VH-VL binders against p38822r5to271. Designs and how they scored, part 1

Every score and structure here is a prediction.

Target 1, 267 residues: p38822r5to271
Amino acid sequence: LSIGNEIKDSFKETHKWVQNNLKWLKDIEQFYRERAKLEKDYSERLSRLSAEYFNKKSSTSVPISVGDTPTTTPGSIEAAGVVAWNEILSQTDMISKDHDQLSTDFENHVANQLSGLFTKLDMTLSKINGFNNDMVNKKDNIYHELEKAKKDYDEACSTMEMARNRYTKASNDRNKKKLDEKEMEMNKCKNEYLIKINQANRTKDKYYFQDVPEVLDLLQDVNEAKTLFLNDLWLKAASVENDLGANVSKRLQAANSVVKQNKPSLN
Unless a header shows other numbers, all headers, positions and changes below count from the first letter of the chain; antibody chains are not in Kabat numbers.
F, E and O are the ipSAE of ESMFold2-Fast, ESMFold2 and OpenDDE, as the mean of both directions, binder to target and target to binder. V2 is 0.75 times the mean of E and O plus 0.25 times the DockQ between their complexes.
Where letters were taken out, [cut] stands.

## First folded at step 1 (VH-VL)

Design r11
Fold by OpenDDE, look of step 5:
Structure r11 (fold): chain C 267 residues (1-267), chain A 127 residues (1-127), chain B 107 residues (1-107)
Amino acid sequence: as target 1 above (267 residues)
Amino acid sequence: QVQLVQSGAEVKKPGASVKVSCKASGYTFTNYAMNWVRQAPGQGLEWMGWINTHTGNPTYADDFKGRVTMTTDTSTSTAYMELRSLRSDDTAVYYCARDEYIGGSYLEPNYYGMDVWGQGTLVTVSS
Amino acid sequence: EIVMTQSPATLSVSPGERATLSCKASQSVSSEVVWYQQKPGQAPRLLIYGASTRATGIPARFSGSGSGTEFTLTISSLQSEDFAVYYCQQYGNWPYTFGQGTKLEIK
C-alpha cells in the first residue's frame, strides 16, 4: 500500500518522515566507514606484526644444508620448521592484505554507494517538496482571487442599492438609467464571483483528492527506492566480507599444507 | 543576471584550512544544487561534491571525504566550501557551479549540467 | 565509478573546418551526458546537455549526439573562439564523472 492511501497525515509530516529515513542512510554510511577504518587499521597492524617476525627469523641461526635434494635429516627437520614458519608469516601478511581489501570494499562498494543513494534521494525529495509548494501556491492564488471577486461583488451590490434608493426617491429617466447600469455591473460581478467559487472548489478538490495523494505516492516511491537499494548494499556488504572469509580460509589452507610437511621424525 | 561570485585567491601552508565562498544572485538560490569543482594547474576538472541548497545536505566525492565541508547560508544566498589538512597537491582553482534544478518537477526530462559557474578561486598551498 | 574517456587528447583543426570530439563511457549512461567548453583562464561553459540539447546561448554549429557508451560533440564550422578544451561529463550514475578533456587547437 502506498503512503498516499494509508497515511492521513499532512504532506509536511510525511515529508519529514521521509527526511528522517534518508538521514538514517547517513548513519548507515558512517557505520560502514567506521568498519572500513577498523579493517584498515587491523590490516596495517597485522602487516607490521608479520614483517617484524619475518625479520626476526633472519636473525635465527638455522643450519644451511647445501644439498641437491633435501632429505629428512635432523637438520632438514629444523629447516622444515623454519619453512613452515615462513609460510605462516607469509600467509599472515596476505591475510592482512585481504583485510585491506575489505576496507576498500566497504568504502567503495558500500559507504560511497550509500552516499550516492542519499544524495539522489535527497535531491528527489527536494523536487517533490518544490512540486508540492507549487500546488499549494496555485491553490492559494485561486483563493485570493476568489476573495477579490467577492469584494467586488459586495461593492457592486452596495452601489446598486444606492442607485435603487435614488430611483425610489426620484423616479426619472436619469435615475432609471443609473440603476440599470449598476444592476448590470452587479450581475457581472456576481457571475465572476460564481466562476471563482467554482474554480476554487475544483482547485481544492483536485489538490486534496488528487494532487496530495499523488505527491504522497511520490514520497512512497522515494522510500521504496531507499529500501530496495539499501537492501542491495547490505547484501553487497555481506558479500565482500564473505570474500574475506574465503580468502582467509584459502591462506590458512596454504599454510597448513606446508605445516603438514614439517615431519617430526625421519621417514 | 544569474551570477556566481567567489571569494578571492588564497595562499595557505600545508596542514592549514581554506574556506571559499560563492555568492549567488539573479535566481532563487535554494532551487538549484551547488557543485564544487577544482582544477589543478594544467589538469582537468575534478568534482569535489555538491550540496542541496534547499536542505543543506552535502555529498562529497570519495577523495575529499573527511577533509571537505560544504555549507550554505540561504539568507545571503552563499555557498561555502572548506578544505582542511591542505597539501601541495590541493593547489588548484576551485569553482562553484550551479547544477540540477531541485525546486520542483518539470514535464520535460530532468535538466543536468552545471550551467552557471563562479569565476574560480585560486588556492595555493606552499611551504 | 564510470570512466569517461575522451579522444583524441589533442585535436588540430583549421578554422572553418569540422571538428569531431569523442567521449566514451565505461558503461551505459543512457543520454545523460553534458559537454563543457573551457578557455584559458576562464571557467567552463555548458554547451550540451542530455547528450544532444544545446544550452541557452550556444551557437548552432555545436551539436551533440550519442547514447549508451559513445558520445560525440561536433562543431560544424570552427570559429576562432572555439579553440579551447572540451570536457564531457556523465550524469547516468553516481558519482558524476568528467572526461579528461580534449584540447582543440588551430592547425
Scores: ipSAE 0.422, ipTM 0.754, lowest interface PAE 1.4, mean pLDDT 91
Fold by ESMFold2, look of step 5:
Structure r11 (fold): chain C 267 residues (1-267), chain A 127 residues (1-127), chain B 107 residues (1-107)
Amino acid sequence: as target 1 above (267 residues)
Amino acid sequence: QVQLVQSGAEVKKPGASVKVSCKASGYTFTNYAMNWVRQAPGQGLEWMGWINTHTGNPTYADDFKGRVTMTTDTSTSTAYMELRSLRSDDTAVYYCARDEYIGGSYLEPNYYGMDVWGQGTLVTVSS
Amino acid sequence: EIVMTQSPATLSVSPGERATLSCKASQSVSSEVVWYQQKPGQAPRLLIYGASTRATGIPARFSGSGSGTEFTLTISSLQSEDFAVYYCQQYGNWPYTFGQGTKLEIK
């Protein structure tokens, strides 16, 4: 069982885990974009409803009697019920604008920020992948060169043994010279093989003790950054919705104040 | 060895149906999703859908909804794709291709691309 | 549906040279792009996933880059066996979609 295969699978698994966490940001972004569209649609329909009933409102205006000591009056006034209804319609239109603001806030301060966060972290993850591929390729190239050097040495050993066997069968100057030539070739291949062993050992140590831990730490850093920024964006989403609630409460308080002034004896 | 072996070529008339099999070997069948992809002669690749081999639930591309049924038999490690109401423009090579699930979940495939493909099944629709 | 547009449709290049293939998404797919190679009469072969990560057994001369909407496959020193059709595919949103392919042929 190769240790290189287990480490390759570990990077793949960790990278997949981080990508899955980033892909979840897209789902959260889409939720807030859809929520923003709902708020926009509600705002537009509520504003239209208020305008429709404003156009339908009664033009009821009733003069109020001057009383026991007649004086010049400023003319007709609207009934208190019509004044209260107009205030309800006006505050309803302001509430529609509050929902339009919430729609805009969800888009600008939540969804667009999630999109930016995803893009930034995804680019960072791509750079981490490139770094990992470079490190794996450098390691694999050194091991490939080691394998080639081993094959060259094994073949040179075989060729030298063939020359030795020929010299054993016919101990002439030609066969001795050939044996000496093949022994020199074998020693050259041996030295190259030993050089590649040292190179491979140094590369192995750097890869397993430095490069792999660094890459895995970088993947963890991306996920930790994602979590911190996502928490901030969720708090912002709650804040803009709380602002809507506060504004709506103010609108309703204003409407209630006018309704309470609509006394039964003035209609 | 990891391998996907598909059923042989089929010749059908318009209006008929075809069912292509894809037998998996060399890996745990339920750890990978199964995609179906087709390629008309001289044309590009078209994703038809996938089946969740853990739950049995398929997801179909919109162009094939209503005409395609994807199933599995986990006891034989085999996926099936049936295409009904065949038309002449359904003439294509049909591939099965496996894909890892995301994050060790069984919710969504295609996290690492489709790494193993079947040899393809030519379906010819002619009158 | 996300449209993947590949360019050029055909790329004529001599062996030993560099080839650069482009893929554009109609909207951001982040790094959720795959590259496949397909030779005549064969199933597609996975080359690159995650926009830039080589699949197991893919030679180092293949590299991918890009994020968002623009992606590139680069083959640094073309071998005779590299002349094929190349497809990009996005997996960032349903349905998964392929580009129309770039045919890489001998000049």
Scores: ipSAE 0.000, ipTM 0.383, lowest interface PAE 22.0, mean pLDDT 84

## First folded at step 6 (VH-VL)

Design g3
Fold by ESMFold2, look of step 7:
Structure g3 (fold): chain C 267 residues (1-267), chain A 127 residues (1-127), chain B 107 residues (1-107)
Amino acid sequence: as target 1 above (267 residues)
Amino acid sequence: QVQLVQSGAEVKKPGASVKVSCKASGYTFTNYAMNWVRQAPGQGLEWMGWINTYTGNPTYADDFKGRVTMTTDTSTSTAYMELRSLRSDDTAVYYCARDEYIGGSYKLPNYYGMDVWGQGTLVTVSS
Amino acid sequence: EIVMTQSPATLSVSPGERATLSCKASQSVSSNVVWYQQKPGQAPRLLIYGASTRATGIPARFSGSGSGTEFTLTISSLQSEDFAVYYCQQYGYWPYTFGQGTKLEIK
């Protein structure tokens, strides 16, 4: 119907758009919680695997060579290879702990902070909606007062016309005094009505040309804040995963150094 | 005459659930978020979560996620907190507390604190 | 999560003197700290938000300061009604957490 209704529809549509963009934060949060669970499970399984093979070697016995059959010199190559294998197992266990740390970092520094971001922006959106409701209520009250002033003026006009008709039919001092009284009341109501028209016009101009654009700008600010903080959290996610990569590289370098010392026995 | 009035004390067995109510009066219920905070005997305050009373969206602290449910009934201006699978270390006073959505400004401030608190509800969990 | 550590656990101060209560965060929370007062048998009362802004109706003798990891609540010219337990709360890092409290005692 009115331009005012089209502007109210714009707030409702923009508010819904912002809400949908905030809901996307829940999906991103869930992704990192699932990444954290995957990293935790991997860490636990890798730790158990390395422990299993460490224990398996600890329980292995060497055969005792007896009699006339040729005997190999036990332990020469096997000892060097076992040292390298033990280092590989040790570094594998350290890598499992690196993945446990990544799981913790995704949960605490990314997923939990996404939950907090959603919470803060949801609260901010509720504040903006409350401000919009207050503006609408103030505008509606001014329109209500205008309609009341119009009705009061219309009634005063009607009663003055009746008093004028009485004076026209019977031109006595009592009817003249009544007419003058009602004309004064009508003029007072007219002035009040004109005042309310001016107030309503100023309120309408402020609402449509200042207040509504300001509220829409606040909604845009919420989405901008979401984007800025989300980008920071994505950079943090990358940072903690880069730290994992650096730690894993360090573990592998330690293992490689020991492997390179595993030389074949001289014949 | 802004106030929050909570339901009365509860005595529960381990494994049971408790639902505490918080009736708001003297203000527009949906203009303020509702927090739940507990205090074990002789201990400090612990934030359990809050609910956006305008949208109905709850947010829970990690320690309570999975066994707490926060709801509202806007027609009665009442918030509810249900804690399930009770154990002895859940013995505490449980508070509701509001915080402001609408300040004196339309700018985007962060947090104003919890300005009105309920009287507290003692929940005792014992065998 | 952020651990908020208050000190001292108990502070004994005479009326009319100045009390200084400390709150330390395990990592930076910027200025995102709230202070509450809790008298025996009562719910907490909001004192300070944003580390330094007094809530409505809080007497001028209460002041807050600090940023980052260290925060202070100061009560100048202590009144008899100020003897209570004081809690800090952070809201700069998810989840929100409280300190363990500082009990302010007479003498």
Scores: ipSAE 0.141, ipTM 0.581, lowest interface PAE 5.5, mean pLDDT 85
Fold by OpenDDE, look of step 6:
Structure g3 (fold): chain C 267 residues (1-267), chain A 127 residues (1-127), chain B 107 residues (1-107)
Amino acid sequence: as target 1 above (267 residues)
Amino acid sequence: QVQLVQSGAEVKKPGASVKVSCKASGYTFTNYAMNWVRQAPGQGLEWMGWINTYTGNPTYADDFKGRVTMTTDTSTSTAYMELRSLRSDDTAVYYCARDEYIGGSYKLPNYYGMDVWGQGTLVTVSS
Amino acid sequence: EIVMTQSPATLSVSPGERATLSCKASQSVSSNVVWYQQKPGQAPRLLIYGASTRATGIPARFSGSGSGTEFTLTISSLQSEDFAVYYCQQYGYWPYTFGQGTKLEIK
């Protein structure tokens, strides 16, 4: 369905509607900026936490039994536990970095793009409005000319009538000549007025049946573009978050693999 | 002839503000966005922001948010850029430049580059 | 933001010879690249947009090519007036970013 075909004279309303819809992009932008901020905060806090416990671990002295025959000793078991814990902390730190990346992705690949989209579409709307104004101005100019032509004709008629009255009061060659001149001028003005009427009618028809539909179609195009680009950005947002999930999963698997090697028995 | 004419060179102290003007002629001012780009001595081009000359809505680069204000006067077809809290590293030539719209001024949004540039305004920030 | 990297930093070429300037994007920007020329003491001049379309008034010896992450500006036969700094800019992602420039000098 074409907006141009459905609405023939509602440019201003449609323009305003599209404009208001574009403002929604700003809200969406802000949403993702806030999400980015949350991810950043989480990343930083998690990183600090990991570092804190990593330092605590370093302060724990594990007796290392160095013997000629490497046998599994209680100390070895404890060491295995420490290794597992170290891996968990390491992977946690990596997860913090993954969240930092998501923050960056939300900013760069979603929020900034929404901002750009808004500015582009906003400018396009301005251009479309400019186009419409140009068409309106053309129409108005013709109507002004028409009004002028009408006034001129009216004046010419009045002048002709005065000349006629003078001729009626004093029928002489001079007055006849003046009457003829004024009649000629009146006819000239009449013809001009008729021409302007025709021009005005054509311009009006063009404006309402061609120009307005065209600009409405342009507005529709903007609205459709908004939707398409917005959809893409939503998909992108989901994609980058899914990537985080995948990365987190991998990190946890890596940690789990080491934990599974931490055997409770010496066997 | 399409032309952008900028205001003259400025010398400012740190902490001061500068306002550069850009007067457009030869085209419909409100049909084209106006960009501001600066260039430090011997350095590359840095985009500062742009303004919708029809609505007056500006968009600023992140690095300049809070310090820059872009405005327009449609009656004189002039764009203005004010930069506040000047620092030594703000020393640069500042350019105004309009976007180019080729193939239809009223088509869907597309970028065709900045086709018309002002002559530049040197702003020197020194103590 | 997308990083545009131009190479070489300086290119020395003799008049009448071909010059090839490279611009690489940190990620794909499709064909959304423009090229500018800047002579000393002058404002930049638009050369190419859409990676390969010459701006109005630009001589035919200037050509742009590329898509995705690799872009090239070619000057088929260098004229004396062509020695300048050339900048690429991407507009595939917001904000639009410039390369650092390539200085084309006389060999």
Scores: ipSAE 0.048, ipTM 0.619, lowest interface PAE 2.0, mean pLDDT 88

## First folded at step 7 (VH-VL)

Design k5
Fold by ESMFold2, look of step 8:
Structure k5 (fold): chain C 267 residues (1-267), chain A 127 residues (1-127), chain B 107 residues (1-107)
Amino acid sequence: as target 1 above (267 residues)
Amino acid sequence: QVQLVQSGAEVKKPGASVKVSCKASGYTFTNYAMNWVRQAPGQGLEWMGWINTYTGNPTYADDFKGRVTMTTDTSTSTAYMELRSLRSDDTAVYYCARDEYFGGSYKLPNYYGMDVWGQGTLVTVSS
Amino acid sequence: EIVMTQSPATLSVSPGERATLSCKASQSVSSNVVWYQQKPGQAPRLLIYGASTRATGIPARFSGSGSGTEFTLTISSLQSEDFAVYYCQQYGYWPYTFGQGTKLEIK
């Protein structure tokens, strides 16, 4: 059946297309997992850098005066510039934590949700494929039953012909009873064949005009669901990165405020 | 008649592996996803992962990724969970559980819970 | 991931009385909550899905409600077979997570 082959190939192509779209979700997931790793690595390096320079301050000894009457100051009052520097270091550490949060947000709110989306749609696609296979098998079984009913009818016709030939050659009661028996079997097979024709016609109409369009629509529905949820996840990815930007901006404003208080006369 | 039957209890040493089987009957195996859930003695339930029984594609919980392998054999309607590099805190009852039907076009998720559970397999990890 | 917190840890109630079990999600899961019952030595049994829909074969005395972050399971007239541990599970946010359980004991 050339029309049946076209429909089978069309489902296969459409299924492959949808499957490739779902597979693409795994690539996008990996991208955000790698982004999360980069943000985590940056956070750790930035925190270490801030701590390193903070520790350089904590290692200072008491200031030593140089001049005609040298003195030592056991404790020093921090200059305004040192206060500003400590604030820059503190805000840098807070920025490192902002990047740690972005790493966590990419993992939890984007990558993990992409994994979940793929998982759910992959199972839905599998069930659609199973439904398609069941429909094809049911159709093929009905056509097989029709073919068998036709063969049974053809054989019953042949058997009746043989019984008719025997009755024609020897017209006795035994041969007449045999002919009547075979004619009854032929009529039974004819009725079964007609029943199977009607059944096959109903199955053909349902398969080609209802089932095939519906399974193709279901495949399109999976792709549309993928698109809608993926768009939501991309918007979420942008949102968590915008939150980082807003937090970093606030931390820099705080640092700037302290720097602006660092007057030359206070150093 | 719908039933999940798991393999028997196992005793393992730390560092060993265990493979638990889960044989399904009374339903079409590939129409339902299979979950693995464990429960340490006196503790709550912990989801380990999920496998698409039609494609064989597993999804693992983060805590088990790298140590667990979930597979299926559709010819025997059997799911398997293998946990490697066992340690004492892996002592637990391990359950397989099928998800109810997923469907509904682009309206996901249609989750109906885990409606059929295996009887559980006790895995004891001790020195 | 979403933390599901159940309360109380243990609830002591007399047969024939009402039990109310609570489950709180660390962030909104909409109505995507499932409830399970587990008796000693047995696998969990599905009770409720979609926060409020009883699974097939579950008696009407089991009722679920809630949305967002707070969910309840109510057992309106406790029977002797209802004394068990009850777990909530969310599926609104991947991955699926369980609450730690509420043990319902006979007083």
Scores: ipSAE 0.320, ipTM 0.688, lowest interface PAE 3.9, mean pLDDT 85
Fold by OpenDDE, look of step 8:
Formats: structure tokens, C-alpha cells, sequence
Structure k5 (fold): chain C 267 residues (1-267), chain A 127 residues (1-127), chain B 107 residues (1-107)
């Protein structure tokens, strides 16, 4: 009477590894949230600075030409300079807004998505763990039953032996009947024990050769999904920052176009 | 007709391995345990082990643990016995024999015994 | 493990006579004993199970008896085909062990 051989269970280690990887997602999320905060802070500070100098300018210069399109006259050269400066400040303010947008993009398109990804994968991981636990419990339960059956069998053997001894000492119908009864019980317990051994072995085999491999595959799927989505989010993060760069470039070009119109002479 | 048919005679060198097959027919293969019994020339019967044909789990006699592997292929209703690290004293006729294990509901019968035997496979181990 | 001891090692009997083979267990195995017949060059054949129940197709001249530690196989009237080696096996305790066999030969 024996139970089949056992193989080492690698689920626990693999699960821990995947769990650590998911924790890493949280760290990455936090990084982008902090970046978002920096962008927001920069935006606000830049906006205030632009406003400050805009107000300062308005108090120090009076343009000769009235209107949105000043004419170039000898007395308007200084005005043209002021116009150029106003544009610079205006575009700077716009740039501040662009940074604000980046902050928002980091939050909405990267950090929040990481959070969501973590939640989803964590839930999946939990389910996988639950599945494994169920299998383990099933295995443990049958082993407990096996132990019980063994004990019962042992006891039945003992009682049978006692009955046998009694019959040996006093061979009478009563003792014979008792011996027969105990033998029957012993055989019953024996059969039950054998059945439990069979069940235990079957359960063990299933767990190690079917269930564990399947669970490990599921863990791998979680890890692969993590990598895939994480890559996409990294690309998204770069994309939104590139958009900022592009916007900044546009703003500067607009400013430059006005500056170029600030001619030193009427010619 | 219920029958067990074993593979042919084998001649092996010491240290080699032998794998004997036993094909069952005429009954539900997984309802009966398969035993392996050997008999050295002029000697008695020695039980080597048995395998649960339903689960595929074997139980080996202590003397053969580590050297013997019993397996089954349910698709072909065939049992296999591999004996490794062969020695001269492994020269014997090897038999497969069934005994009723359970009747489909995990109930062991009160009837025991190996009621159907293969024809035997002679394994000769010689230098 | 339980040791099954058969006696005698060799039994010489004339055709038509009664043969009595003994099997003793080192400890009680209840009625969980089987008997096998093996003819030269053949696989063993199940004769008796449960110490006293004839297997299917076994002639009535074969009978088994006993319980506990003492078991007997009896052939009431020996036929020419009955000369063979007989083995007892216990299945009361794991592992199921065989006796060393009794050779029934013609006197």
C-alpha cells in the first residue's frame, strides 16, 4: 500500500514573482503621477510669470498706433517692439497651458491606465490563486480521508486480532461469531482504505501533472498581458510628451513670426 | 474472450533494461488491476507489484522499488513493466495477471485473486 | 510481510487417491487465501479464492478449507492432469505474498 510519488510545486514561487511584477506597475504609476504634478506646478508658475510681465509691460509703454494691426511709421517702431513682446508673452502663456495639458495627459492616459491595469491583473491573479487553493484543498481533503481510513483499518486489524486471540483461547461459537464479525469489519475497512489510496493518488496526479501546469500557464498569461499593456502605456506617455514638444514649437514659431515683423527701420 | 497477451522473449546483458508489454482484451481494462509476477527457473512465484489501471498509479514490491516501472496505456489496453539494471538473477519468466480492483464506483470486490494470466515472457540476462 | 509456508514441499500420490496440501500463514489472514495451480511451461491458474470458493471452471474434486493461519487444499481423487505445482497466496495483508509451492507428483 503506497501513495504515488510527488513532484515539487513551483506555483508559490511563480505566483510571488508575478505579484512582484504587478507591484512594479504601481511604482510606475506613481512615477507618472509625480510627473503630472511637476507639469502642473510648472504650468501654474509659468502662467503667473507671464501674467506678471504682461501687466508690467502695459504700465510702461504706450503704443503710437491703435488697433490690432499697427502701421509701420517712424514713431511706431517702438510699438512694433511692444507688439512682439506681447506675442512672446502670449505664446508663453499658451505654453503654460500646454504643460497643463501634459499633466492631464499623464494622469488620464498613463497613470490612471496603469492603475486600471493593475486592478485587472491583480484580480486575475487572485482568481488564479483561488483556483490553486481549491485544488490544494481538494488534495488535502482526500489525504485527510486517507489518514482516517488508515486509522480505521489499523483499529479494525487490532480488534480482529484480539477476537482471534480470544477464539484461540476459547474456541466456542460465540467467539467464532465475534471473530467473523471483526474480520468482516477489518475487510471493510481495508477496502475503504484501498479506495482512499486510489483516490488520493488520482488527486495527487491530477494536481501535479495537470492542475499545476495549467495554473502556471495562467500566471504566464498574466505576466505577458502586463508586459503588453505596459509597453503600450509607455509609448502613450512618450506620445503625449511629444505632443507637448510639438505644441511648444508651434507657439515659438508664432512668436517668431511676429518678431520678424519688428523692423529696425521703415525700409 | 478475456485474454492477456505478453510480448516475446528477451535476451539482455547485465545492466540493461527490459520492457515487457501485456495487452488485455475481452474486458474493461480499467476495471481490473494489473499485477506483475515473475518466476525464476525452478523457483516459486514472486510478486513484483501492481498498477491501478484506472489511475495509472503503481505499487511496487519493496525488493523492486527503484528498479521497476509499471505503466499503462488505456487507449490500447496495454500494461508495461520495465525492469532496469538487470542482473543474472533477474532471469525469469515474467507474468502479467489481472485481479479485480473496483467495479466502476470505487467499490472493491470481496473477490480477490489473479484470475487471468498472460502467457509469460522469458527474460534471460546473460553476459 | 506475512509469510506463507506450504507443506510438504513435494507430495507423491497415486492417481485416484486423495491429496492434501497445507498452507500456513505467519499471522491470521482470515479467509483471504487463494490457491493456484501451475503446470510445467504454463502460467498459474486460479483454483480457489476466499479460502474455500472454487473459481469458475474448476472441477469439484478441488476444495479449499481453513481460516486464520491454517489452510488446506484438497484434491479428492487425483487425475493425471492434476500433477503440478500448487501455490497459496494470502491477500489479507499487503503485500500479497505467495507460498513457496508444493509439487504434486505421481507416486
Amino acid sequence: as target 1 above (267 residues)
Amino acid sequence: QVQLVQSGAEVKKPGASVKVSCKASGYTFTNYAMNWVRQAPGQGLEWMGWINTYTGNPTYADDFKGRVTMTTDTSTSTAYMELRSLRSDDTAVYYCARDEYFGGSYKLPNYYGMDVWGQGTLVTVSS
Amino acid sequence: EIVMTQSPATLSVSPGERATLSCKASQSVSSNVVWYQQKPGQAPRLLIYGASTRATGIPARFSGSGSGTEFTLTISSLQSEDFAVYYCQQYGYWPYTFGQGTKLEIK
Scores: ipSAE 0.000, ipTM 0.436, lowest interface PAE 12.6, mean pLDDT 87

